# VH-VL binders against Translin-1 (tsn1): the designs that were tried, part 9

Target 1, 220 residues: Translin-1 (tsn1), of Schizosaccharomyces pombe (q9p7v3)
Amino acid sequence: MNKSIFIQLQDQIDKEHSIREKLTAEVDLLDEKLRVLQLLLANCEQNLENQEEILEALEIIKSKTRGLAELASNFPYYKYNGVWDRSIQKVVYLYLLASWTGRLDKSLRPTYSLLSLSEVGQILQVPVFPEESTFHLSIEQYLHAVLSLCSELARQSVNSVISGNYHIPFEALNTIQKVHSSFQVLSLKNDSLRRHFDGLKYDLKRSEDVVYDLRIHKLV

## First folded at step 4 (VH-VL)

Design u30 (framework fv_tezepelumab)
Fold by ESMFold2-Fast, scan of step 4:
Structure u30 (fold): chain C 220 residues (1-220), chain A 122 residues (1-122), chain B 108 residues (1-108)
Amino acid sequence: as target 1 above (220 residues)
Amino acid sequence: QMQLVESGGGVVQPGRSLRLSCAASGFTFSSYAMHWVRQAPGKGLEWVAVISYDGSNKHYADSVKGRFTITRDNSKNTLNLQMNSLRAEDTAVYYCARDYDFWSGYYYFDYWGQGTMVTVSS
Amino acid sequence: SYVLTQPPSVSVAPGQTARITCGGNNIGSKSVHWYQQKPGQAPVLVVYYDSDRPSWIPERFSGSNSGNTATLTISRGEAGDEADYYCQVWDSSSDHVVFGGGTKLTVL
């Protein structure tokens, strides 16, 4: 019955729509670069000549992530984090993958290990501790990224055998086993994360089968 | 460029068998789970079966379990569906589809073949 | 068995927003994927994992998923959007892929 209340509500709706549009535009630019890096890292075993292109993509993604963080810091985190949540999961995942495979720097030395959430935050220059009005990397984003890494490592284990690299399957299995054990001690309160974790058993089995096949055929 | 090309469809009498094939190219076939999805004329999409990247895990829709067998040959980049004891209700276009499998255990289809028609009639 | 419910049809005027719903018991706990199918053609992925979009799909396609309803939203509708749209989940309890019945979108 009070039209002035409805006018105020319309103004808030319009303002929130404008904010979501601005954030979505920035996320779309980030996603373009994430797709490029993902393709480059999928081919890294076969093409070491892509290293400079990978380093360029990593730097662009870091820059775009910081730009998104700067824009997002002007708005309530929990109201708008759904706009960038999955893209930031992919940023973390690709940095984890680049580090594990040895593509994070010019040394081309694989780490075969996980960057911690704090280490990723330092590399991206983004906060890791929650503050209600501050953009930050969440524990959930990191854990999703770790699970995504396990899926990719299991997949790369199959591909590495085809290309004649018999070492990668053992390192992948070791990483996936450690992640599986670590997740079992966590009390997962997030349903999306719990569902993602349910898939880890397939990655573990896939990785185990590759290693077992190599030993049976005396390739290692 | 990625391609999925299906073959083996045709007209068959109830109780008989057909074997469908899907030839994959332009991606590392052995890294992806693969699905068969069907669509009866004028009806919606119905999932049929999935096979894991290495062939070790398989799941089937209840309507085809015990009659259909999904297999793959990673050396030839081919997916197969052996269909036994065919029924009139199996009449459909059968699609080969790739599972992106970015988050393991959660299935969606980022690429689909053109489909092959299977007609089960007297 | 898990069931997804979609309206049979939705109509929108050009330039208006189309909303296609996908109902399922506690569907917000599952990941929802959306496909577009034009007559005589294979389905095409338009939205995956509730709200993610393939790079070749325009930004006016978006998705959401909460509680018992997932929604595909197509802003600034155009004639080229006319198609059947299907939602899809993986039901981990049965190890089955489940599709909705499909929604025919008409842009007049």
Scores: ipSAE 0.000, ipTM 0.449, lowest interface PAE 12.6, mean pLDDT 84

Design u31 (framework fv_tezepelumab)
Fold by ESMFold2-Fast, scan of step 4:
Structure u31 (fold): chain C 220 residues (1-220), chain A 124 residues (1-124), chain B 108 residues (1-108)
Amino acid sequence: as target 1 above (220 residues)
Amino acid sequence: QMQLVESGGGVVQPGRSLRLSCAASGFTFSSYAMHWVRQAPGKGLEWVAVISYDGSNKHYADSVKGRFTITRDNSKNTLNLQMNSLRAEDTAVYYCAREGYYDFWSGYYYFDYWGQGTMVTVSS
Amino acid sequence: SYVLTQPPSVSVAPGQTARITCGGNNIGSKSVHWYQQKPGQAPVLVVYYDSDRPSWIPERFSGSNSGNTATLTISRGEAGDEADYYCQVWDSSSDHVVFGGGTKLTVL
């Protein structure tokens, strides 16, 4: 009140900057744990002894994701979601990877399949498809995570052959083929998602080449 | 051979408007996000705006938001920048640039190909 | 707004290694890209995603990124390497592309 227009605008700029800084600090803490889990899962096929460490990292990530959701719920979703969007994509991706490889729980049973967006939301205890613009897991975040999973599965297929595991390339190819065919029927409205999807053809070819080489040498 | 050719630059008075164009050839224009980046005489690079592959999403630098509008015409392989309410500080060479391949775990928005630039001078 | 800090100039003797730094808060958590710009020319990508190099760029160019500093390293410096070098990141908090102020490399 009674402030000049310039002072009111400066106050709004300062407030928005402060909110972005608070959200960024929370995201940075989450990203630290995401990097740890990525390293653990990248080598998981050769190291079953790190399972307790993986479970601990998953629980910390779940807790930090919920903490971020609670903080973010105080602010307009579409104004600030760019601050956490990529990190939440990574959260979804790592849960998909942990489930696919059998590291999501103590059973060590691979699913070789995708958790649905709703299933990830239930595990993380955050909303999906809300009517209000509150913190939620988006369809775009899920689809980016699925595409990133395909890239990682193609990479792990090459590494599994080196270590003498010939089953993983078969399951990876099956997953990548299903994702590829499913994406073909989607009308993608988001540029980053379309660009990411364009990369899937390389992951598919890489995975196909691994399986074809195994069949030629009669290892599968 | 990939090419990006900017045009539409010139000398204008403060408060007036200019429209820049960038003609793309040698690649599938409709598959790439496109950016405008400017450089004031003797100064560094400053990002201006981005437009998604289909034109549905756009982002602007704070210094130009509300004054500049980025558009594209995929049928003509053309990127445009409508510059309104021009200020002396907008004086720069304007480059159009193609966004590189998306990498989920790494950064986003890097420029793998650039045009030659077109000069905009805002003076009274 | 996120800020990238570069030294305004760096000098290197022919055949020696030049190092151009790019400082930023937690820049090691971001991906850094590097551009070379010669007078009167458009910028050219020389290093992307911290350490990857386009196939047409000599192996003498390399990059690293950790903590608060990213570095462009040019081994066996040549007269043809004289140019302005810019680092660049995407800042997720603002959804903006951020460039460093540029470093003029002189080979003397």
Scores: ipSAE 0.013, ipTM 0.461, lowest interface PAE 8.3, mean pLDDT 84

Design u32 (framework fv_tezepelumab)
Fold by ESMFold2-Fast, scan of step 4:
Structure u32 (fold): chain C 220 residues (1-220), chain A 124 residues (1-124), chain B 108 residues (1-108)
Amino acid sequence: as target 1 above (220 residues)
Amino acid sequence: QMQLVESGGGVVQPGRSLRLSCAASGFTFSSYAMHWVRQAPGKGLEWVAVISYDGSNKHYADSVKGRFTITRDNSKNTLNLQMNSLRAEDTAVYYCAREGYDFWSGYYDAFDIWGQGTMVTVSS
Amino acid sequence: SYVLTQPPSVSVAPGQTARITCGGNNIGSKSVHWYQQKPGQAPVLVVYYDSDRPSWIPERFSGSNSGNTATLTISRGEAGDEADYYCQVWDSSSDHVVFGGGTKLTVL
């Protein structure tokens, strides 16, 4: 038995574990900041006073994401991307939500529309559609984030009625309808995306029901 | 507490029918797809059927297609499995299971909540 | 129809790492879920979407999925880990859930 070959294999195993631990540590720090921003954005229609905290959280998340990208660039993308894939999906989602609700900058101007994958990449200063397998925002991360946005918009639509805001349900419905129509054109080859998209019909129905109730009661 | 409780199992003769029910509590039943999974004595898990959150879409394992019907009543938080033309090979513990949901991934095909199971024995 | 292949049994010494494999054609393109089942009990979800873990499951349970093989890894094996383990996927081409045959884990 050639013991030197097996020593090399053990060294490689140890190296890979060390790399995963370093990446996981960075992801854990990012996740902590993501949880803070999620809470701040969950009731943003009721709390304009938290705008400074939101802007600070967005900048911290951008900085942490770039730090993760720099660390990850030293290692094979497809070997380690599973360590950060879900956290980066959450980063994309939060930037989409902040843009839609008008919390992305000091103007407080809602876009009521989607940032493109390229626009998110520009804001975060992270590659999209790379020519080589380096750290980048994936199409799958973006599509999952868009679907999560629709679920959140449907939720906020229900809550905005309770708080007396009758404008948000219309903008939410318009966005969800456009996403639903766009997804029907896509040929999805990822099973998790197909199943996530199946949930969009529920969000669409909830959003439609809210708008229908407002119109029947002459509130809009 | 989130819970699923199966009922309706028993001993039945080949060719006859049996109806299983699953009572859900502790979560919004109408928001989740529901599945039936069975396990023959000493054997592995075998998927039986699925029904979408609103009952509009259903799928069945080839071994039960045309004989079993999955239904739900969202007003009563109840899942049902109507089993017709029963065969000896349908003998198994039948579990109802909830399809998981995670905000970041949407609905995923894993079963995060399972009932305790109900035994169906097909024999003469 | 799509088939998942598991070894019928795996043994691990206490404190050592157990690895249970799940083989399937191009399984890396699917999302793999793992269940633990103890005698007389309903299955319990231990890993979902290849590597995610429910909050009530210890960190020593982990998963991976690449190419034709998915793997459930149980670190620091304990007597309480003795159970049957099943892998599972959704086969979008048939709209069917597929389970592996199960692996009996023994802690010796």
Scores: ipSAE 0.040, ipTM 0.593, lowest interface PAE 5.9, mean pLDDT 87

Design u33 (from t3 with heavy chain G100P Y109A Y112I; framework fv_tezepelumab)
Fold by ESMFold2-Fast, scan of step 4:
Structure u33 (fold): chain C 220 residues (1-220), chain A 123 residues (1-123), chain B 108 residues (1-108)
Amino acid sequence: as target 1 above (220 residues)
Amino acid sequence: QMQLVESGGGVVQPGRSLRLSCAASGFTFSSYAMHWVRQAPGKGLEWVAVISYDGSNKHYADSVKGRFTITRDNSKNTLNLQMNSLRAEDTAVYYCAREPYDFWSGYYAFDIWGQGTMVTVSS
Amino acid sequence: SYVLTQPPSVSVAPGQTARITCGGNNIGSKSVHWYQQKPGQAPVLVVYYDSDRPSWIPERFSGSNSGNTATLTISRGEAGDEADYYCQVWDSSSDHVVFGGGTKLTVL
C-alpha cells in the first residue's frame, strides 16, 4: 500500500541523511586544518616563519584525509563524493603549493613545478586511478587544484616584486604557461572545470604583466 | 561598500538605439567579469551579455547577437551596453551584475547586482 | 540551447521545509547558483556552486545537485522567504548563462 511504500522511502532517506552527516562531520574537521594551512602558506614567500607549523598542518591534513578515505570507502563513491569533493581539491592544492614554494619538507627547497596526480596520491597514501569505484583522487580534483595554484602564483608574483624578490615572477609565469599549454591538449567534458580553466587566461595575463614590467624596469 | 548603479534607460521607438551604463564603486572593477541581465515586466531573468575583466572576450545571448555591444572602460569603472535596432521584446529592466573569480571553482555566481534601469520600446 | 526547468510555484506552511527544483539535462555536471528576488528589488545570491552559501544568508538555505535535478531547500519557512527563486548555470558548450524560468514561493 501507499503508506508502506512511503515508510520504506522515509527509512532510505533517513539512512542516507545519517551517512551524509557522518561524512560531513569528518569533512568539517579536515576543513578546519585546511583553513589554518592556507593562511600559513599565504605568507610563506616573505619569510621562513612557522615552518614547523606548516609541517605539522600538512601531516594532520594527510592523516585526516586518510581517515575520510577509510570512512568513505564504506559507502557508494558517486552517491556521496559531493560531500568531500571541494575539501579534497583544497588538500591537493595545498600540497601543490607547499611543494612549489619549498615548504613540503625540512629542506626548504622550492620545486617551482607541479606534483603529478600520482605523486600527490603517493604522498597522501590515497588511491588514484584505476580504483574508480572506491575513494580516490580524481582527475577533476587535481585539475581544479592546479588551476587554483596558478591563481595563487599570480597573486604571489605581485607580492614578491613588492618585497624585492624578482625571480619568483619568472618561475610563476613559467609554471602558468606550462599549465595553460597542457590544458589545451585536454578534452574537458566537465562544465565546472571548463569554466575554471577560462579563468586561467586572467592569471596568465597578470603573470605576464608582472614579468613585462620587471623586464622594462631592469632595462633602465 | 560595493555598489553597481545603472543609468541610461528610458522610452524609445522600435528600430532606435539606446546606450546603458553601469558605474561600479567599492571594488577593483578591472578584476571582474561583468554581465548584463534583463527582466521583462512580470517575467523571469534573461541573460544578455558578458565581458571579461580586460574586455578581450565577449559573449551574447542569441536574441541580441548582432544588435547589442557590451563594452567597458576600466579607467572609469564603467560597463556599457549599446543597444541597436531595438524591438518591443527588448522591453525590460536591465541589471548589471558582477561575476567574481572564485579561487576554488573559477568564475562563479553574480554576487553583486545593480538596482536596474527600465528600457521601454514602444511606438 | 540549454534549458533549465523550474515549477512555476511552490507553497510551504510556516515552519515547514520548501523544496524548489531545477531540471536540466545532466545538470549534475554543471555548477548551479540560486537567486532570490522580492517584488521591485534586484536578485540576491542565496546559494552558489550547488551547495555553498554566502555567510550573510541564513543557514536555513541549502542546495544539492545530482543527475538531472538541482534542488534549493529552505528549512523552517518564514513569511520573509516569499519571493521568486531562479536557478542559473553557465553552459560552456554555448558560452551562455542560462536561467530557469523562476519559481514563486508562497508561505501560507
Scores: ipSAE 0.025, ipTM 0.571, lowest interface PAE 6.4, mean pLDDT 86

Design u34 (from t3 with heavy chain E99D G100L Y109P; framework fv_tezepelumab)
Fold by ESMFold2-Fast, scan of step 4:
Structure u34 (fold): chain C 220 residues (1-220), chain A 123 residues (1-123), chain B 108 residues (1-108)
Amino acid sequence: as target 1 above (220 residues)
Amino acid sequence: QMQLVESGGGVVQPGRSLRLSCAASGFTFSSYAMHWVRQAPGKGLEWVAVISYDGSNKHYADSVKGRFTITRDNSKNTLNLQMNSLRAEDTAVYYCARDLYDFWSGYYPFDYWGQGTMVTVSS
Amino acid sequence: SYVLTQPPSVSVAPGQTARITCGGNNIGSKSVHWYQQKPGQAPVLVVYYDSDRPSWIPERFSGSNSGNTATLTISRGEAGDEADYYCQVWDSSSDHVVFGGGTKLTVL
């Protein structure tokens, strides 16, 4: 009958809402674990007592990310990716930070080095560069994560000096300089990514100022 | 109008094999993830296995992993459970069940269940 | 492995409210589904995603989920509500569906 078409449309709206609600619930669970790991990684001078907690949190986040990927793979990627995009950026960022600080498996990468997009994909067991429209790590997610890492390293450089650790600011500056140089050769088509990149200049300056202060006082 | 009909149950000796089938009708079978759930006499519900709508993803309970294989044939609207190396502990009514939403493979509410088929493993 | 705990039995007087609990570590962060099973019958979904109801289930069935306890609430209890009730979650860390042990509801 003529009214049945509107009932069918309402049913489709309700089903889409239910899908978004369930994806959001899974994302919220992941976000809770991401907040915990962020606090555990708040400073580069954390002692080894936190190492077991950090490794446990990383494993939980990996498991939750895989669960989200499994759930999301049954729905159109480009229709629903906005639900998890920011949280996956945080997953990548925290793995980059854990690796850089030497908290992750040191055999995979030396301390103070960057994991590549492909390496993060291998660790999380999630595809990169989609051959199909399936759940995957995007270039934009990785680049946002790298920029977030630089901001965190610049912040922690100030704190490490206060704690008497003069090595961290040097390694942070080296990483930020390398990222800055690499980004300058990229043609960024994403406005959000361009704005995030604009913040990198401030992080670079902050990091340079910390190292400059250490050199003037002959602490490095 | 939706129906899920299990078959293939019976009495079987320990160590032998049995194949259960679930015939689906009244809905687009190929769009739904399907589960097997069992219930031992006088006991509660125990999840056994799941298969995604296209058959690409499968998960098993630890108690059956390596012994049971879940498969589906979307062209025939059938779900199957191949049970190998059967033990007395596998004695139960086996239900097939459908996920609530089409194309769903996580968060598993079951909106329709078959009537179950009894599997008895005894000597 | 993740475990859901239910009381083995709950009694309610006709017309009164029954509450059946499902305990689990941080269960409030998970989605809980509830099934009713009468003797000799397959289970029937009565509440899903914590508090939603299928259209064929009376409005007197409701659910909540917070902290370490999820609750199925059956208001204005009737003799026809006598059944075993099971809670269920999906444990993403193990990729397993987990059921509670079941609660037998009696209306006396």
Scores: ipSAE 0.000, ipTM 0.395, lowest interface PAE 23.1, mean pLDDT 84

Design u35 (from t3 with heavy chain G100S Y109G F110M Y112V; framework fv_tezepelumab)
Fold by ESMFold2-Fast, scan of step 4:
Structure u35 (fold): chain C 220 residues (1-220), chain A 123 residues (1-123), chain B 108 residues (1-108)
Amino acid sequence: as target 1 above (220 residues)
Amino acid sequence: QMQLVESGGGVVQPGRSLRLSCAASGFTFSSYAMHWVRQAPGKGLEWVAVISYDGSNKHYADSVKGRFTITRDNSKNTLNLQMNSLRAEDTAVYYCARESYDFWSGYYGMDVWGQGTMVTVSS
Amino acid sequence: SYVLTQPPSVSVAPGQTARITCGGNNIGSKSVHWYQQKPGQAPVLVVYYDSDRPSWIPERFSGSNSGNTATLTISRGEAGDEADYYCQVWDSSSDHVVFGGGTKLTVL
């Protein structure tokens, strides 16, 4: 009789459910801190008033990401990746944004620069694929984060003009143009990433229009 | 509160036309792509059409291509579906829906739906 | 044209885990969204982008997507979970939204 096989299958289902619940709880705590940091980075202005809060939020996110990585490393990456994939993409995105706005660490990268996947891995102290650990940062997570950065930079370009900062729209356009050119040579194998990349053309156009308006009025 | 309200449904004879409208409130309508989705009585969801945030791009299901026209008026926060050459198979509840968009994942799913408006095509 | 296949019905006892599958050729390369529809009501987005959940949806709802099968998982099933569930993708090759045929979930 195969009854013992069905009992073992139920035990495995219950075990996987328990693992998923533990990972989800850790992810939810991380997501709470990601929302806080996102609000603090809402403006690209180099305003040091909230710098201490931003650095504190970054350190908490790094710590919680490390905790998630430690927990997740006990389980198969590809079986459970879906539980944390989107949140880790957002971690990468916020670190890219913090670095680009000059908030992360001025000695690591100059303001308005894009961190590489390897650099993000080093900062978070998380392995970059392919490495021997179960938990790692993927190329797809990084690419989604870069595309999200471009959308945010295009949005904040309008706000910076309203506040009288005409330098940020120029730097945003330069970054978006570089990303757009780099992405065009990639062979994208994932439908969601291809669709996200299609949005980049809109961000590029939006950013171009802001700079064009500034040039027409001789503000840059 | 984000809300979508459909109107214009009714009973119509085969071969005739009907225009549906969808009024949006509680969000920046001009920033989102909009969809029409229908559901025949007792059947599943069937996608009909999509229009981009600025109206420059449109896509249609093969079953309605050439007969239906999707339009929008961003100044009035209104989405429209012009249905021509109606067939019995077009009988359904028609929903308008907002396409989700976030800077993290790009374009995905439909997060805000209207309550639907019933279109009955019969002779 | 691209096609998504769902079982017509799934039954679970209260407190048990329901699993609703969505089959499609290489669906793991697409982003899958899930909708809940109760009688006489409009659909409600419950899981998007394979595994993300809107903030108003209980954490009992989760999703996965790999290979040729995407799955919506509802843990600790409740009577209030009874509904029709639809999976959905955007097919970039045809520029079409595709829905599955729907699955009726019964909690008894």
Scores: ipSAE 0.007, ipTM 0.470, lowest interface PAE 9.9, mean pLDDT 85

Design u36 (from t3 with heavy chain F103Y W104V S105W Y107S; framework fv_tezepelumab)
Fold by ESMFold2-Fast, scan of step 4:
Formats: structure tokens, sequence, C-alpha cells
Structure u36 (fold): chain C 220 residues (1-220), chain A 123 residues (1-123), chain B 108 residues (1-108)
């Protein structure tokens, strides 16, 4: 009896391990493309060759995300979402960054604003606010992505001044201020998200300092 | 000069408790996340726990979760590890370590380490 | 569940370059940090965020990280470099810090 119970437990462990391996393999492929896109977006250069690479990377990421969603839909969402959670956060973040900086399409027109969770879902063709057990973009993934965007915008503000671009710091500050104000009214029930939000005050300070320095020196 | 000094180690029987302390000086303790990392004799490094700069967030290795509690007292520049239900496998040198960036959560590298304190769990 | 794999030992001749590897599934998507530990001493940070060095660490120490392998490179090896070396990442999916098993570097 006891031996039979242990055999059943081992079989279940092996099956779950096999599922996690399959999901991890898909996530690894996605992560490779996320690294490429992140490097391309770090420059924020408006040139046709770079833009074609960015559009190709965005399309590959979208395709890989849908492939992961299809595979994951065969298994309980809350049991396995830890395997892809951080990578999907990064997918959302990079799409937010591409949209904000004007790299999401061939127009090269920055939005200087946040895509909503629903808009990201529409672009990626992945559900948001679904019925239980369906692969979806979570509120927590979106909020983490928004906070990551703010950190990147604060860093780009410093770099843009060094390169003589004085417009980006103002748009970045505006975005970070709005995010900071919005987060303060949220009741954050997720420890990881609360930790990430704690970093936002430093991004806000960095952005404010950049704009303050520009105004003192009358560069704006 | 920056210093991290661990204390509270010793020999203890399985199932009993020990409390480790780490006294910090030479930096703004309240600005940094702090970690405990252990090393069994002749073995590699194993992460134990982390506490955020303000004490609001904590994480534990699975092997110690539910038995160990990490705390800090920023007014006294002290980090603590309460170790309950000790097992032979908990035998190790315990290091206090500082996370690399002040006021930046999640840097998760250790730029300064204490000298360590030895905990031996045996019967 | 995330695991970092290091060779247990590596040997280098004086003046030659030592390379210590750290294998992990898609480790190139993570930031890798490296520590040096001499007998009876606490670990010392030698490389962080893949390739950055603390100001007190010689330029002979460098790092790289891509794909499934991170590498610590020690140029012009010296007897004083003999130590155990550990790689380390933060696994964001589990919110855990993960160390490699360590590599003993011998200079002969």
Amino acid sequence: as target 1 above (220 residues)
Amino acid sequence: QMQLVESGGGVVQPGRSLRLSCAASGFTFSSYAMHWVRQAPGKGLEWVAVISYDGSNKHYADSVKGRFTITRDNSKNTLNLQMNSLRAEDTAVYYCAREGYDYVWGSYYFDYWGQGTMVTVSS
Amino acid sequence: SYVLTQPPSVSVAPGQTARITCGGNNIGSKSVHWYQQKPGQAPVLVVYYDSDRPSWIPERFSGSNSGNTATLTISRGEAGDEADYYCQVWDSSSDHVVFGGGTKLTVL
C-alpha cells in the first residue's frame, strides 16, 4: 500500500517535471529574442535599418508569446505561470517601451504614453481579464512592466541630455509622475510588486533632477 | 571603515534554537537590503534569506522557510536571524552580506560580507 | 529548481589566462556575479553584473555572459589568485538567490 502510494506520487512528480521542462524550453527561446530587442531599444536611434530589426524582433516575440500561450493553455494556469511570469513581464515592458519611443511601427512617432493592459493584449493577441484557467496577461505583469518602463525612461533621460536631446527628459518626467501618482492609490497585495514599486521614488527623483538641471541652465 | 560583524553562533542539539546577530557600521544600514548566506564545512555557498532596507519584505530559501525568521533593527544597525527547529543540515558558517545598491531593490549581489559565525547542530 | 553548474577545479600556469565557466539554462538572460573565497576567509566580490568590477579588483579579472554560459576570465594568473570561485544569479521566477557549486583555481 505505502509503496503503491509512493509510486503514484513519483509518477505525478515526473509528469509535472516534464511539463515544466517543455514550458521552460519555450520561455528560453522567447528570452533570447527579448535580449535582442532590449539591446536594439537601448539606443533609441531613428534609422530605417535599426527599425526593421526592431519590427522583426517585435513580431518574433509576439509569435513566440502566442506559441507559449497555446502550449500553456493545456495546463493549469496558476500551477505553472511562475515558469513564464517574468518573461511575459519583459514582453509587456518592451512593447510599452517601443510604443513610448515610437518604435512600434514604421511611422517612428513616439506616443509618450502608456499602452493599456487591454491594448497590449490586443497587439499580442493574448487574452486579458479571461475566465479562470486561460493563459492571459495579468494585472501584476502589466504593473511590473510599467515600473520597469519608468526605470528605463529615467536612465534614458540622463543619456539623452548627454547626447543633446532635451525633449525626452520632460516626457519621461511626465510619464513617471503620472505612474507614481496612480500607484499610490493602489492597494498592492503582491510582495514582489510592492518591492518593485519601492524603486519608483528613485526613478522619479532622477527624472526631476535632470529636468531641474536643464531649467537652471536655461537649456529649456 | 565599513564593517559587518556576526555573533551568536555555537553548538546546539537538533530541534533547538539559536539567534544570530550582525552588527553593521561605517555605512547607512537603513538604506540597504541585507542577506544571510551560509556555507557548510568544506562545501559551497548557500543563500538563506533576505530582508529589504525598511524590513517590509522578506524571502527565504525553501530549506529554511517556516523555521528561520530574518529581522532588522535600523535604529541599532543590527540584522538578526532567528533559527528554530535546527537540523544537522543547518551546520554551517553563517555570513551577513550587504546587497550592492542603496535604496535600489533587487540588485541581489553582495558587495560586503562579514567574517561569519559558526553554527554546529549535532547530538 | 534553477541550477548553476561550475567545474569543480581548474588549473592555470603562472602568467596564463584562467577561464571559469558557469552553466545555466538561458543564463545570458540573467545578471551573473562572481565571488572569490580564500581558505578561512569570507567571500569577496570580484565581478558583478556580468562584466563590471569593483574598483579594488585588478583589471586582470573580467566576465562575460551569453546563451547558456557565463565565464570569469583571469588574465596573467598569479599565485595569489588561488581560491574558490562562485558564480551567482537571482532567479526572478522564484525570488531566490542561486549560487554555483564553486570552482577551485590552482596556479601551478
Scores: ipSAE 0.000, ipTM 0.419, lowest interface PAE 15.0, mean pLDDT 84

